# VHH binders against FERM and PDZ domain-containing protein 2 (FRMPD2), part 4

Target 1, 301 residues: FERM and PDZ domain-containing protein 2 (FRMPD2), of Homo sapiens (Human) (q68dx3r342to642)
Amino acid sequence: RDLCVVLLNGQHLEVKCDVESTVGAVFNAVTSFANLEELTYFGLAYMKSKEFFFLDSETRLCKIAPEGWREQPQKTSMNTFTLFLRIKFFVSHYGLLQHSLTRHQFYLQLRKDILEERLYCNEEILLQLGVLALQAEFGNYPKEQVESKPYFHVEDYIPASLIERMTALRVQVEVSEMHRLSSALWGEDAELKFLRVTQQLPEYGVLVHQVFSEKRRPEEEMALGICAKGVIVYEVKNNSRIAMLRFQWRETGKISTYQKKFTITSSVTGKKHTFVTDSAKTSKYLLDLCSAQHGFNAQMG
Short names: E, the ipSAE of ESMFold2; O, the ipSAE of ESMFold2 at other seeds; V2, 0.75 times the mean of E and O plus 0.25 times the DockQ between their complexes.

## First folded at step 1 (VHH)

Design e3 (framework vhh_etentamig_d1; at its last look DockQ between E and O 0.41; V2 from the best seeds 0.00; counts 0 for: pae O 9.8 > 2)
Fold by ESMFold2 at other seeds, look of step 2:
Structure e3 (fold): chain B 301 residues (1-301), chain A 123 residues (1-123)
Amino acid sequence: as target 1 above (301 residues)
Amino acid sequence: EVQLLESGGGLVQPGGSLRLSCAASGFTFSSYGMSWVRQAPGKGPEWVSGISYSGGSTYYADSVKGRFTISRDNSKNTLYLQMNSLRAEDTAVYYCARGETYYIDSEGAFDIRGQGTLVTVSS
């Protein structure tokens, strides 16, 4: 039986497995293919409602596969079984990563998350990051190029929402001018600068999941951002999120679940903050994710 | 309301054995992982052992590994801890707790619901 694993470079890898195969077996095959050695930062995730949910290594593939995958061992026209190789744990500084290939994976995911608007930053930083990605791929501004002629496709470097606000022409001109005036950077050096900029962003390393208020005062959705530093509570309006509360792990006494409810209890005040998820499974997943991120934070210092 | 009632403690000599029980009510016991936590005199709570909802996975603190065995009977809503080769340092009040809560605070973060059961290991 076949499943598709999407790598961070965009490659779709077909993995042969049987019904008894585990997520861990697929992970090992995929990371071996990709020549990754620092595996503790990575995991396999499935996508649900544009959110990534990481899987435990002991999980059997048959328990998460779409209907029909088990009964039809040859390729069919039914739903494809797709997993994603993603970074689950984000280091505070890229220098903690031992291998250049690992740093490249961090660069690839952060770049993609910015382009797909999972990671926000202001227009100035978006343009700066676009220039750094250009430098990583092309080096310095091509002096033989006519300034009005494109040497890159803007959608590959700048998020669509910014392109709509500025127009493609203005983005092309602005990024080109910034590229022309930038210091000489190439390949990995540009990627490291990209990482340096992104690791300073408020949402760096934040895994965002949809939730709702227990009190139901707002009709609109909320989100929880779970990261190495703690938990962020967002209010979501017009596809934009605004941080409302932040809980560092030192301020958090415990996290508990009951059915679809997810509760954070402050260690300082004893106050409880309760959120509603789409299922008891999601609530338990978020608790496990918090446990994992807290444990990672303790290791990072 | 959630209730956890511990029993089976007592006075025992070093090297002896005891079996603790925890009767659960007020929630669907078979849907939750469970833990044993102990508190020695003058010390904070210490996690001892944990068991998955089905009983298929068990976990132990290093201090009790090989001597204690956690088990559960989901048909009777009861959690057990078999304690063998008891030592003086095992003297504590033992509590059961649900495993669906992740405790972030060190020692004292556990969700204790019952009065516990006292185990005293004394020569």
Scores: ipSAE 0.013, ipTM 0.407, lowest interface PAE 8.6, mean pLDDT 82
Fold by ESMFold2-Fast, scan of step 1:
Structure e3 (fold): chain B 301 residues (1-301), chain A 123 residues (1-123)
Amino acid sequence: as target 1 above (301 residues)
Amino acid sequence: EVQLLESGGGLVQPGGSLRLSCAASGFTFSSYGMSWVRQAPGKGPEWVSGISYSGGSTYYADSVKGRFTISRDNSKNTLYLQMNSLRAEDTAVYYCARGETYYIDSEGAFDIRGQGTLVTVSS
């Protein structure tokens, strides 16, 4: 059977597999194709409602495949089975990554997460990151550039929300001027500077999932951010998220789930913070993600 | 009405192995995550290992990671703990508990219903 895996560079890889094939077998094939050596940081995920859900290597593909994939011997143009190769575990500093291809994959994902508004930061840093990406991908400001003539598309470097707030023309002018005045960093050096800047952000390496408060009105949307350092509780307003609480692992005694409920218990106060998810499967996934992130943090520290 | 019956404990020498079992009844076993909790002489309960309802995710306390393996057979309503490279510090009464809970702080309140099974690691 046919499975499509989307790589961080945007390439779609066609993978041939069997009904009995596991996620791990696909992961090995995909990472081998991409020539990745530092596999610890990566995982395969499916997308549901604009959120990524990472899969265990032992999971059989037939259990997560869309309807008809297992039963149909013919290739279908509709009901394609799509997975994504993504970074699941984020290092605190790129210097911990030994292979240049691994650093490049981190760059590609952070670039994409900025543009798709999964990674938030202030306006000044968004413009700085856009200029660094322009240095990395385009190189130095063109010598024969006519002032005010466009040589790049702002939507490829700056998130839509900032373009709407500033206007496309103002973004074009400010990014072009910053690019013209920038140092001669380009290629991998510009990518490393991009990584250094993003690794200092509070939102760096945070995997975000929508939840609802057990004790608030149903219309009050929230999100949980799960990362190597712990859990972040967000309030979602005007299509953006604001951190309300941060639980470091040392402050977290236990995490439990029951049906659609996900509960974090403070080791300091003993207080329980309960959130409601869309399904028991999602609550279980959040527990699994927390366990994985805590284990990663313990291994790296 | 939840009944959990632990078995498989005994006296074993350091470096030895034991396999514990927990027979569950009175609830839909395949719908619940399960845990192993132990209580050493003179100490409070300590979480050892956990497993999701499907068996797809497993969790271990740092003290047992790499030595113990948790597993389940949903068709038999049975939970297992394979214990290898046993140490004197593993001496405890072992209980199975219902619940998919990951403990960062291994000490805490547990929903223990069974009588437990005694594991003694001694020369």
Scores: ipSAE 0.014, ipTM 0.406, lowest interface PAE 7.6, mean pLDDT 84
Fold by ESMFold2, look of step 4:
Structure e3 (fold): chain B 301 residues (1-301), chain A 123 residues (1-123)
Amino acid sequence: as target 1 above (301 residues)
Amino acid sequence: EVQLLESGGGLVQPGGSLRLSCAASGFTFSSYGMSWVRQAPGKGPEWVSGISYSGGSTYYADSVKGRFTISRDNSKNTLYLQMNSLRAEDTAVYYCARGETYYIDSEGAFDIRGQGTLVTVSS
């Protein structure tokens, strides 16, 4: 039996496994292939409704595979089983990472999250990050470049929504000029500056999950952002989220679940904030994610 | 009925080791993250360590990091805490808890389910 693991560099790995294989076995194979040594930051996730859900290592693959994967040879792409290697725990500063390959993986995920609009920032920063990605791949602006001729595809560096607002031509011109005027950076040096910029963003390291209001209209879409520093409550409108409330861990007394409900209790006021998820499994996942992120925060010091 | 039964406590000298167990019943153990909480004489409860439902992620309070190891065996419905390099300040009653209620304030009130197991570190 076969599954596909998508790596952060875009590579798709086909992994051969037994029907009783675990997520942990796949994780070990994938991280060994990628020569990763600092494994505690990474996990395997599946995607549901454009959200990543991390899997525990003891979970058997057959429990999460598409129907028919166990019983049929890999013959058609209709029964494709895909997992993702992702960063689960984001350090507060890239200097805490011991290996350059680990920092490169952080760069790759943050770049992908910017391009896929999972991590938001303003137009000026988006352009700056695009230039840093160009420098990481190509180094300095090409001296013999025909000024009006593109040397890069704008969609590889700038999110689609910004290209739509500015037009591809304007993006090409502005990114090219910023690249020409930039200091000489390439490879890891440019990636480190990319990390420095992104680690200062309000949503850096925030894992976002859809929830709904209990006390407002139950159909009202909200989101929870779970990160090392705490929990962020968002109101969601037209795929745009606005932070409405933040709970730092020191301000949070406990987190509890009941069926589809997820509740945060303030240690300062005692007030309870309850949200509705799509299932009891999702509520328990979010609780476990909060526990994991709180523990990670304590370990960073 | 959800039940958590702690065991493995006892008297040990400073620098010694002890392994605590928590036998779980009345719920699907493999579906829950778990944690250890302790209460020292004259102090409030303190969160010690947590583990994800599969055991793939583990977390520790700073006071025990590097000395304690949390683990679980989902086939036996059992949670463990290996405690090494024990110190007098580790003396406490130790309780296990499900991850369904996660106590963030290490000095706060906790919903303790069992009687706990007493660990005494004394020369």
Scores: ipSAE 0.010, ipTM 0.404, lowest interface PAE 9.7, mean pLDDT 83
ESMFold2, look of step 2: ipSAE 0.000; ipTM 0.335
ESMFold2 (binder alone), look of step 2: mean pLDDT 80; pTM 0.812
ESMFold2 (binder alone), look of step 4: mean pLDDT 80; pTM 0.812
ESMFold2 at other seeds, look of step 4: ipSAE 0.006; ipTM 0.396

Design e4 (framework vhh_etentamig_d1)
Fold by ESMFold2-Fast, scan of step 1:
Structure e4 (fold): chain B 301 residues (1-301), chain A 120 residues (1-120)
Amino acid sequence: as target 1 above (301 residues)
Amino acid sequence: EVQLLESGGGLVQPGGSLRLSCAASGFTFDSYAMSWVRQAPGKGPEWVSGISWSGGSTYYADSVKGRFTISRDNSKNTLYLQMNSLRAEDTAVYYCAKEGDYSLYEFDYRGQGTLVTVSS
């Protein structure tokens, strides 16, 4: 049977498998096709409610497949079995990445996360990142710019919310001017500078999932950010995330789940923070994700 | 440049009250979460309380819950900490802290802080 894996470059790869194939077997096939050698950082995920959920390598595909996948293997419908190749573990410095293809994948993911508003940062940095991406993908500012004709589309480089806030015309002017004044870096060098800038961001490498306070009002939204360094508790308003609390793994005591509840205890203050998720499965996933991220941090330290 | 100016500390007897203020400048105050962090003599820093950018959510360390109240006035770029039923163990330098721009797990705190001494 076949499933679709979406790669970070936007390519849709059709992977041949059988009913008993594991996520790990698909992962190996996909990363081999993409010529990736540094596999530690990558995982396969499914998307639910605009969030990515990473799958364990031992999971059987039939356990996560859409209804009817076993019976109709070549049917392309709205319920197509789709997985995503995503970066699950983010290094603190790009110099730890040995292969240019691995660095390129990190660039593609961070670039996409900025545009899809999964990675947040201030307006000035968003414009700088847009210019670096334009430099990496387009090259130097055109010497023969004899007219005020746009040579790029702002929506390919700047998040929609910032375009709406600043107006498309102002973004076009600001980005073009910054591009004109930028260094003559291109290709991989511009991508490396993009990585260096994003690796300094508070939101870098943070996997975000919607949660609710145990004692919440309907108008309040929250999110948990889980990363190599620890856990971040966010308040969400106007589609923006504001960090309320940050827990390094060394400052994190017991993490536990009970039904739809996810609880994290501060080892510094002794305070327990309990959050409600949409399901027991989601709560258990967050616990497992915390364990995986903590393990990655220990492995890299 | 981010500037945070704490005030309101002093000597107070056990059971007394103090209100701390923090005047913020150099950043868009209403876009950042704020916290109070304290450091007792000879000890490391301890997070005390936090407030969301809107003021809609507040959080407290168990040691101060029910006694301290954090609040903010975004129109005045000012953060407050109302401290009631003060105890000797609350003696510390109190720092106003801003959500970090580049740190994933610590608030940035700046300035000299304000000293709170609880003693009879």
Scores: ipSAE 0.000, ipTM 0.144, lowest interface PAE 16.5, mean pLDDT 82

Design e5 (framework vhh_etentamig_d1)
Fold by ESMFold2-Fast, scan of step 1:
Structure e5 (fold): chain B 301 residues (1-301), chain A 121 residues (1-121)
Amino acid sequence: as target 1 above (301 residues)
Amino acid sequence: EVQLLESGGGLVQPGGSLRLSCAASGFTFSNYAMSWVRQAPGKGPEWVSGIYGSGGSTYYADSVKGRFTISRDNSKNTLYLQMNSLRAEDTAVYYCAKGWDNPEYDSFDYRGQGTLVTVSS
């Protein structure tokens, strides 16, 4: 049987598997193909409603496969079975990564997360990161460049929301000028500076999921950010996120779930914060993700 | 370059009042939630209060609730903490921080240099 795994470089890898195959078996095949050596940071995830959900290595593929995949392996597929290789655990500094290919994967993930607006930051930093990516992927500002002729596409380097606010022409001019005035960094050096800048951001390494507050009107959107350092509660308005609360793991009391509800207790204030998700499965997933991130933090620090 | 500059600390008698200010620069102030965090001599950091970017909602640690008031003026890029009915236990260095309800101020992207508040007779 076949499934597609999307790699961080955009490559779609067709993976052969059988009825008894586990997520772990696919993970091993994919990471071997990609020549990854530092596997601790990576996981396989499926995407639902623009959010990534990581899978345990012991999970059988048939439990998560589209209808008919298990029963009719040689028949026409009714739905595409797609998984994503993504970074699940983010280190605080790239210097903790031993292999250049691992650092490159972190660059690709953060680059993609910026463009897809999974990682949010201010306009000045977005432009800086776009210039660094342009320097890493295109190289130095071209000599003999005509001012009126574009040499790159802004949508490949700057998120759509900023292009909409500034206009494509203004972004093109600003990025081109910044590129012209930038230092002559090449490839990996530009990527490392990109990593250094992103690793200072509040949302660096934060896995974000939509929730609703039990205490507020159910229609008001919120988000939970889960990362190595703890949990962040966001208010979501006009496609932007404002951090409301931050919980370090050591200052986090009991986390529990019941049906569609996810509850976290602040050991600082003693208050319980309850959030509503789209399903009991999602609430349980958030609890498991919290446990995994807490374990990773304990191992690293 | 993100900068946070606290002011308003000093020596006060128990029962007195102080108003702390934090001048922010280098980022779009209104887009970020802000916090006050304190560290008493010999103790770890303690989150004191937080306010949304819009200024619409405020939160307080139980130890200061009813005595302290957090506020902000986005037109001046300034955060405030009004401290009333001060007690010896409020003696600490007070830090302005980008972020909220985080007892470890070092986990914020940026915090200021702090301002010392001493409550003593």
Scores: ipSAE 0.000, ipTM 0.155, lowest interface PAE 16.9, mean pLDDT 81

Design e6 (framework vhh_etentamig_d1)
Fold by ESMFold2-Fast, scan of step 1:
Structure e6 (fold): chain B 301 residues (1-301), chain A 120 residues (1-120)
Amino acid sequence: as target 1 above (301 residues)
Amino acid sequence: EVQLLESGGGLVQPGGSLRLSCAASGFTVSSYAMSWVRQAPGKGPEWVSGISGSGGRTYYADSVKGRFTISRDNSKNTLYLQMNSLRAEDTAVYYCAKDLEWFGELYDYRGQGTLVTVSS
């Protein structure tokens, strides 16, 4: 049977597997193909409602596959089974990564998360990161100083929302000018500077999931950010996230679930904060993700 | 009316020390969980440290653990942050806040902040 795994470089890898194949078997095949050595940081995830959900290695593919996948044959069904190779655990400093290829994967994911607006930062930093990516992928500013003809596509370096706010022409002019004034950093050196800038962002390494407050109106969307440092509670307005609360693991008393409810208790205040998810499965997933991130933090600290 | 007034910031060399103060009026700091939050230029707010309203428990962000100490003086209704072994990355405006103020109310109850600049 066929399974498509999307890699961080944009490649779609066709993986041949059996009905009895596990997520772990696919993960091993994909990471071997990609020549990854430092596997601790990576996982396979499926996408639901623009969010990534990581899969346990023991999970059998047939349990998560689209209807019709287990049947062999005929091209009567067009259901594609797609998974994503993603970074699940983020180190506080890229210097902890031993292999250049691992650092390159971190660069690719952070670059993609910025473009797809999963990682937010201010306009000045977005432009700086776009220039660093242009330097890493294109190299030095072209010696040709003539007209305004673009030598790159702005949508490959700057998120759509900023292009709409500034206009494509203004983005092209400002990015080109910044590229012209930048030092001749290229390749891995430019990528490392990109990583240095992004790892200092408040949302670096945060895995975000939609939730709703038990006590707020249904129209008031919220999100939970789960990372190595703890849990962040966001208010979501106009596709923008505003951090409302931060819980370090040391400040977290108890995390529990009941049906569609996810509850985190502050050990500092003793107060319980309850959030509503779309399903009991999602609430349980968030609890498991919290345990995994806390465990990663303990291992690295 | 709740008011928080931060002070004690300044320019300091790497490896130096500073003690920040937060004078509270309109409420008693020893009765509430309190936090220090910082915001570096061009970045969002980062939680730094917290102290419980009871039991005297303290908590720290991993980036400052072992270097910073949060405390309070009940007689002066003041919260403190002792900062040792300062690094360039500690450069930020530091704010004190009640832990519960972050849920949609960070700006309403947060003080004006005090600037800490660490440079050689």
Scores: ipSAE 0.000, ipTM 0.118, lowest interface PAE 19.9, mean pLDDT 80

Design e7 (framework vhh_etentamig_d1)
Fold by ESMFold2-Fast, scan of step 1:
Structure e7 (fold): chain B 301 residues (1-301), chain A 121 residues (1-121)
Amino acid sequence: as target 1 above (301 residues)
Amino acid sequence: EVQLLESGGGLVQPGGSLRLSCAASGFTFSTYAMSWVRQAPGKGPEWVSGISESGGSTYYADSVKGRFTISRDNSKNTLYLQMNSLRAEDTAVYYCAKDRGYSYGFEPDYRGQGTLVTVSS
C-alpha cells in the first residue's frame, strides 16, 4: 500500500507499507531517506482545516487512512493518503542543533511558516527575512540584473497579506534594493541569520489550533498556541491573531478535558479558562500536545 | 490512605513572617514532588510554590517570588513554607498538595484540610 509524505523541501515521498504498518515505521523510513540524525525535533502530522495534527508512533496507519485505503488503495481510494514531516519541538537557538542538515530543516520550516502566515511578525522583519532567503537561495544580487526586470517572484519570499498592503511592485522594488545593498551572507550563513531572527520572535515555535470561548458568542473565533514555553490564548480578528494571555508552564496549574471542552487553570490566579473544540478527539489531542511540549521544555532546561 | 495535615497559620501584621508545615503520611513522601496552593475568600485556588522529590529544585509563583521559601525534610515526611514580608493579598487558606510530577505543571493528587493565614493590621 502507498502513502505520500510531504517533506519540508516540498518533495513528495511515496512510502510503501502494509495494513499493519505504524506511523513510527513510516517516520523511520522518511527520516532515513532525508538523512536526518536528530530525530527528537520531528514528527509526522496530518492536515485538517489548515492545521497540523501530530501522530503517535504507535498508531496504525489503517486507523487514520482515508476510506478504501485498507482494501484496495491503488484502485478504490478516491483520496490520496498524505502525511507531512514537520518540526514538532523548536529549540530556542540553532546552536543547540548538532547537524547542519537539522538546521537546514528548521530554516525550511520557518521559511514556509512565514509564507503561509503561521508565524507572524512586523513588516520590517518580513522584508528582512525575504532578503535573507534571497541571499540563502540566490547568493549575492545578480551583477547582470536589469532594474526593470524581476529575477524572483515576490510570492515565494513575502507573505500574501504584505504584498496586498504594499502592492507587488513596491515589494519587488524594496526587496531588490535591500538585496542589492546586502553583501556579506550567503548560503548556510544566510540561513543561520534567518534562524537567529525568527528564533527571537514571540510566535516562534508555536503550534496553533482553532478553539471557541465557552462564555462568548459561537462566531467569536479564538486560537490556542502551544509551544515549549507554554500556552498562548489568541483572539482571531480579520484572519489575524492577537495574543491575549500567555501561560508559562510554571503558571499553569491543571489542564483537563471533558468531551469537547479543554480547560487550563492558572496557577497564578486560580482562574479556569475553558475552550470548546470541534471534537473530543481534538480536546484530547491538545492535552497530549501540552504534555509533550512541557516534557520537551523540561528536557532542555 | 494518603493524609496531608497543614499547620502554622494564624493572624499576622503586614511585613510579618509565618512558617507553615505539612505532615504527610500514607505514601513514600521522598518519591513525590510537593506543592503549596492557596485559596483566598471568594476566589479560586492559586498555586504558590513547588519542590522536587529531593528538594534540589524549587519553583514559585511570581506573586511570592523572593518572599516565600519552600523546603522539605524527607526524614520527617514534612513540607514547609517560610513566608516573609507578608501582604494583605497573601490572606488565604493554604493547602499542601501531593504532585504527580512537574511534566504537566501542578496537578494535585491529594490536598489536606488547609491552614488559614490572615494578614491584617
Scores: ipSAE 0.000, ipTM 0.107, lowest interface PAE 19.5, mean pLDDT 81

Design e8 (framework vhh_etentamig_d1)
Fold by ESMFold2-Fast, scan of step 1:
Structure e8 (fold): chain B 301 residues (1-301), chain A 121 residues (1-121)
Amino acid sequence: as target 1 above (301 residues)
Amino acid sequence: EVQLLESGGGLVQPGGSLRLSCAASGFTFSEYAMSWVRQAPGKGPEWVSGISSSGGYTYYADSVKGRFTISRDNSKNTLYLQMNSLRAEDTAVYYCARHEDYGDYLTFDYRGQGTLVTVSS
């Protein structure tokens, strides 16, 4: 049977497997093909409602495949089974990564997360990151560039929301000018500076999932962020996330689930924080993700 | 520079009410969760109440639930605490506090100079 794995560079890999194949077998095949050596940081995920859900290596593909996948499809496009190779565990500093290819994968993920508005930061930093990406991908400003003629598409470097606020023309002019005046960093050096800038952002390495208030107020939307440092509780307004509370792992007591409810207890205040998810499976997933992130933090700390 | 200025404290009889205000300046108020923290003489700080950046979610210490109401007006950069059914044990200096980007209810990067609330006969 065939499944598609989307790589961080945008490449789609067709992976051959059978109905007994596990997520772990596919992960090993894909990472081997991509020549990745530092596998600790990566996982395979499926996407649901713009959110990534990481899969356990022991999961059989047939249990997560779309209906009809186990049976041979008439056309490939009719029964698409798609997974994503993504970074699950984020290091605090790129210097902890031993291989340049691993650092490049981190660059690709963070670059994509900025553009897809999964990683938020202020306007000044968004423009800086766009210029660093231009340096990484084009090198120095083209010598024979006509000032009024675009040599890149702003939507490939700057998130849509900022383009809407500034206008495409203003973004084009400001980014081009910044690129022209930028330092001699290019290629890998520009990517490493991009990583350094993003690794200092409050949203860096946070895996975000929609949750709701226990009191279930329809006009109130929340998100739960889970990362190596702990758990973040967000209020969501106009598709933007504002951090309300941050709990480091040392500040978390018991984390538990019951049906659609996910509860985290503050070891500092003794207060219980209960959230409602879309399903019992999602609540259990968040619990498992918290355990995994806490374990990663302890291992790297 | 970040400034938080509390007001509204005073002497009140048991069972009475007070409304505290906190005027914030020097930062984008609507982007930060805010809390009220109190400190009684000779005691450490006690978290009282917290409110999300939008005002959509409010949280209270068990000791004040049903008696206190936290609110905010982002258009005026002001945080409020309505205190009803006051008790002698509510006597403390009340501080307006801005939540750190990392931390819990008791982790704040800025707080004001405080406003004294005395509940006594």
Scores: ipSAE 0.000, ipTM 0.120, lowest interface PAE 21.4, mean pLDDT 82

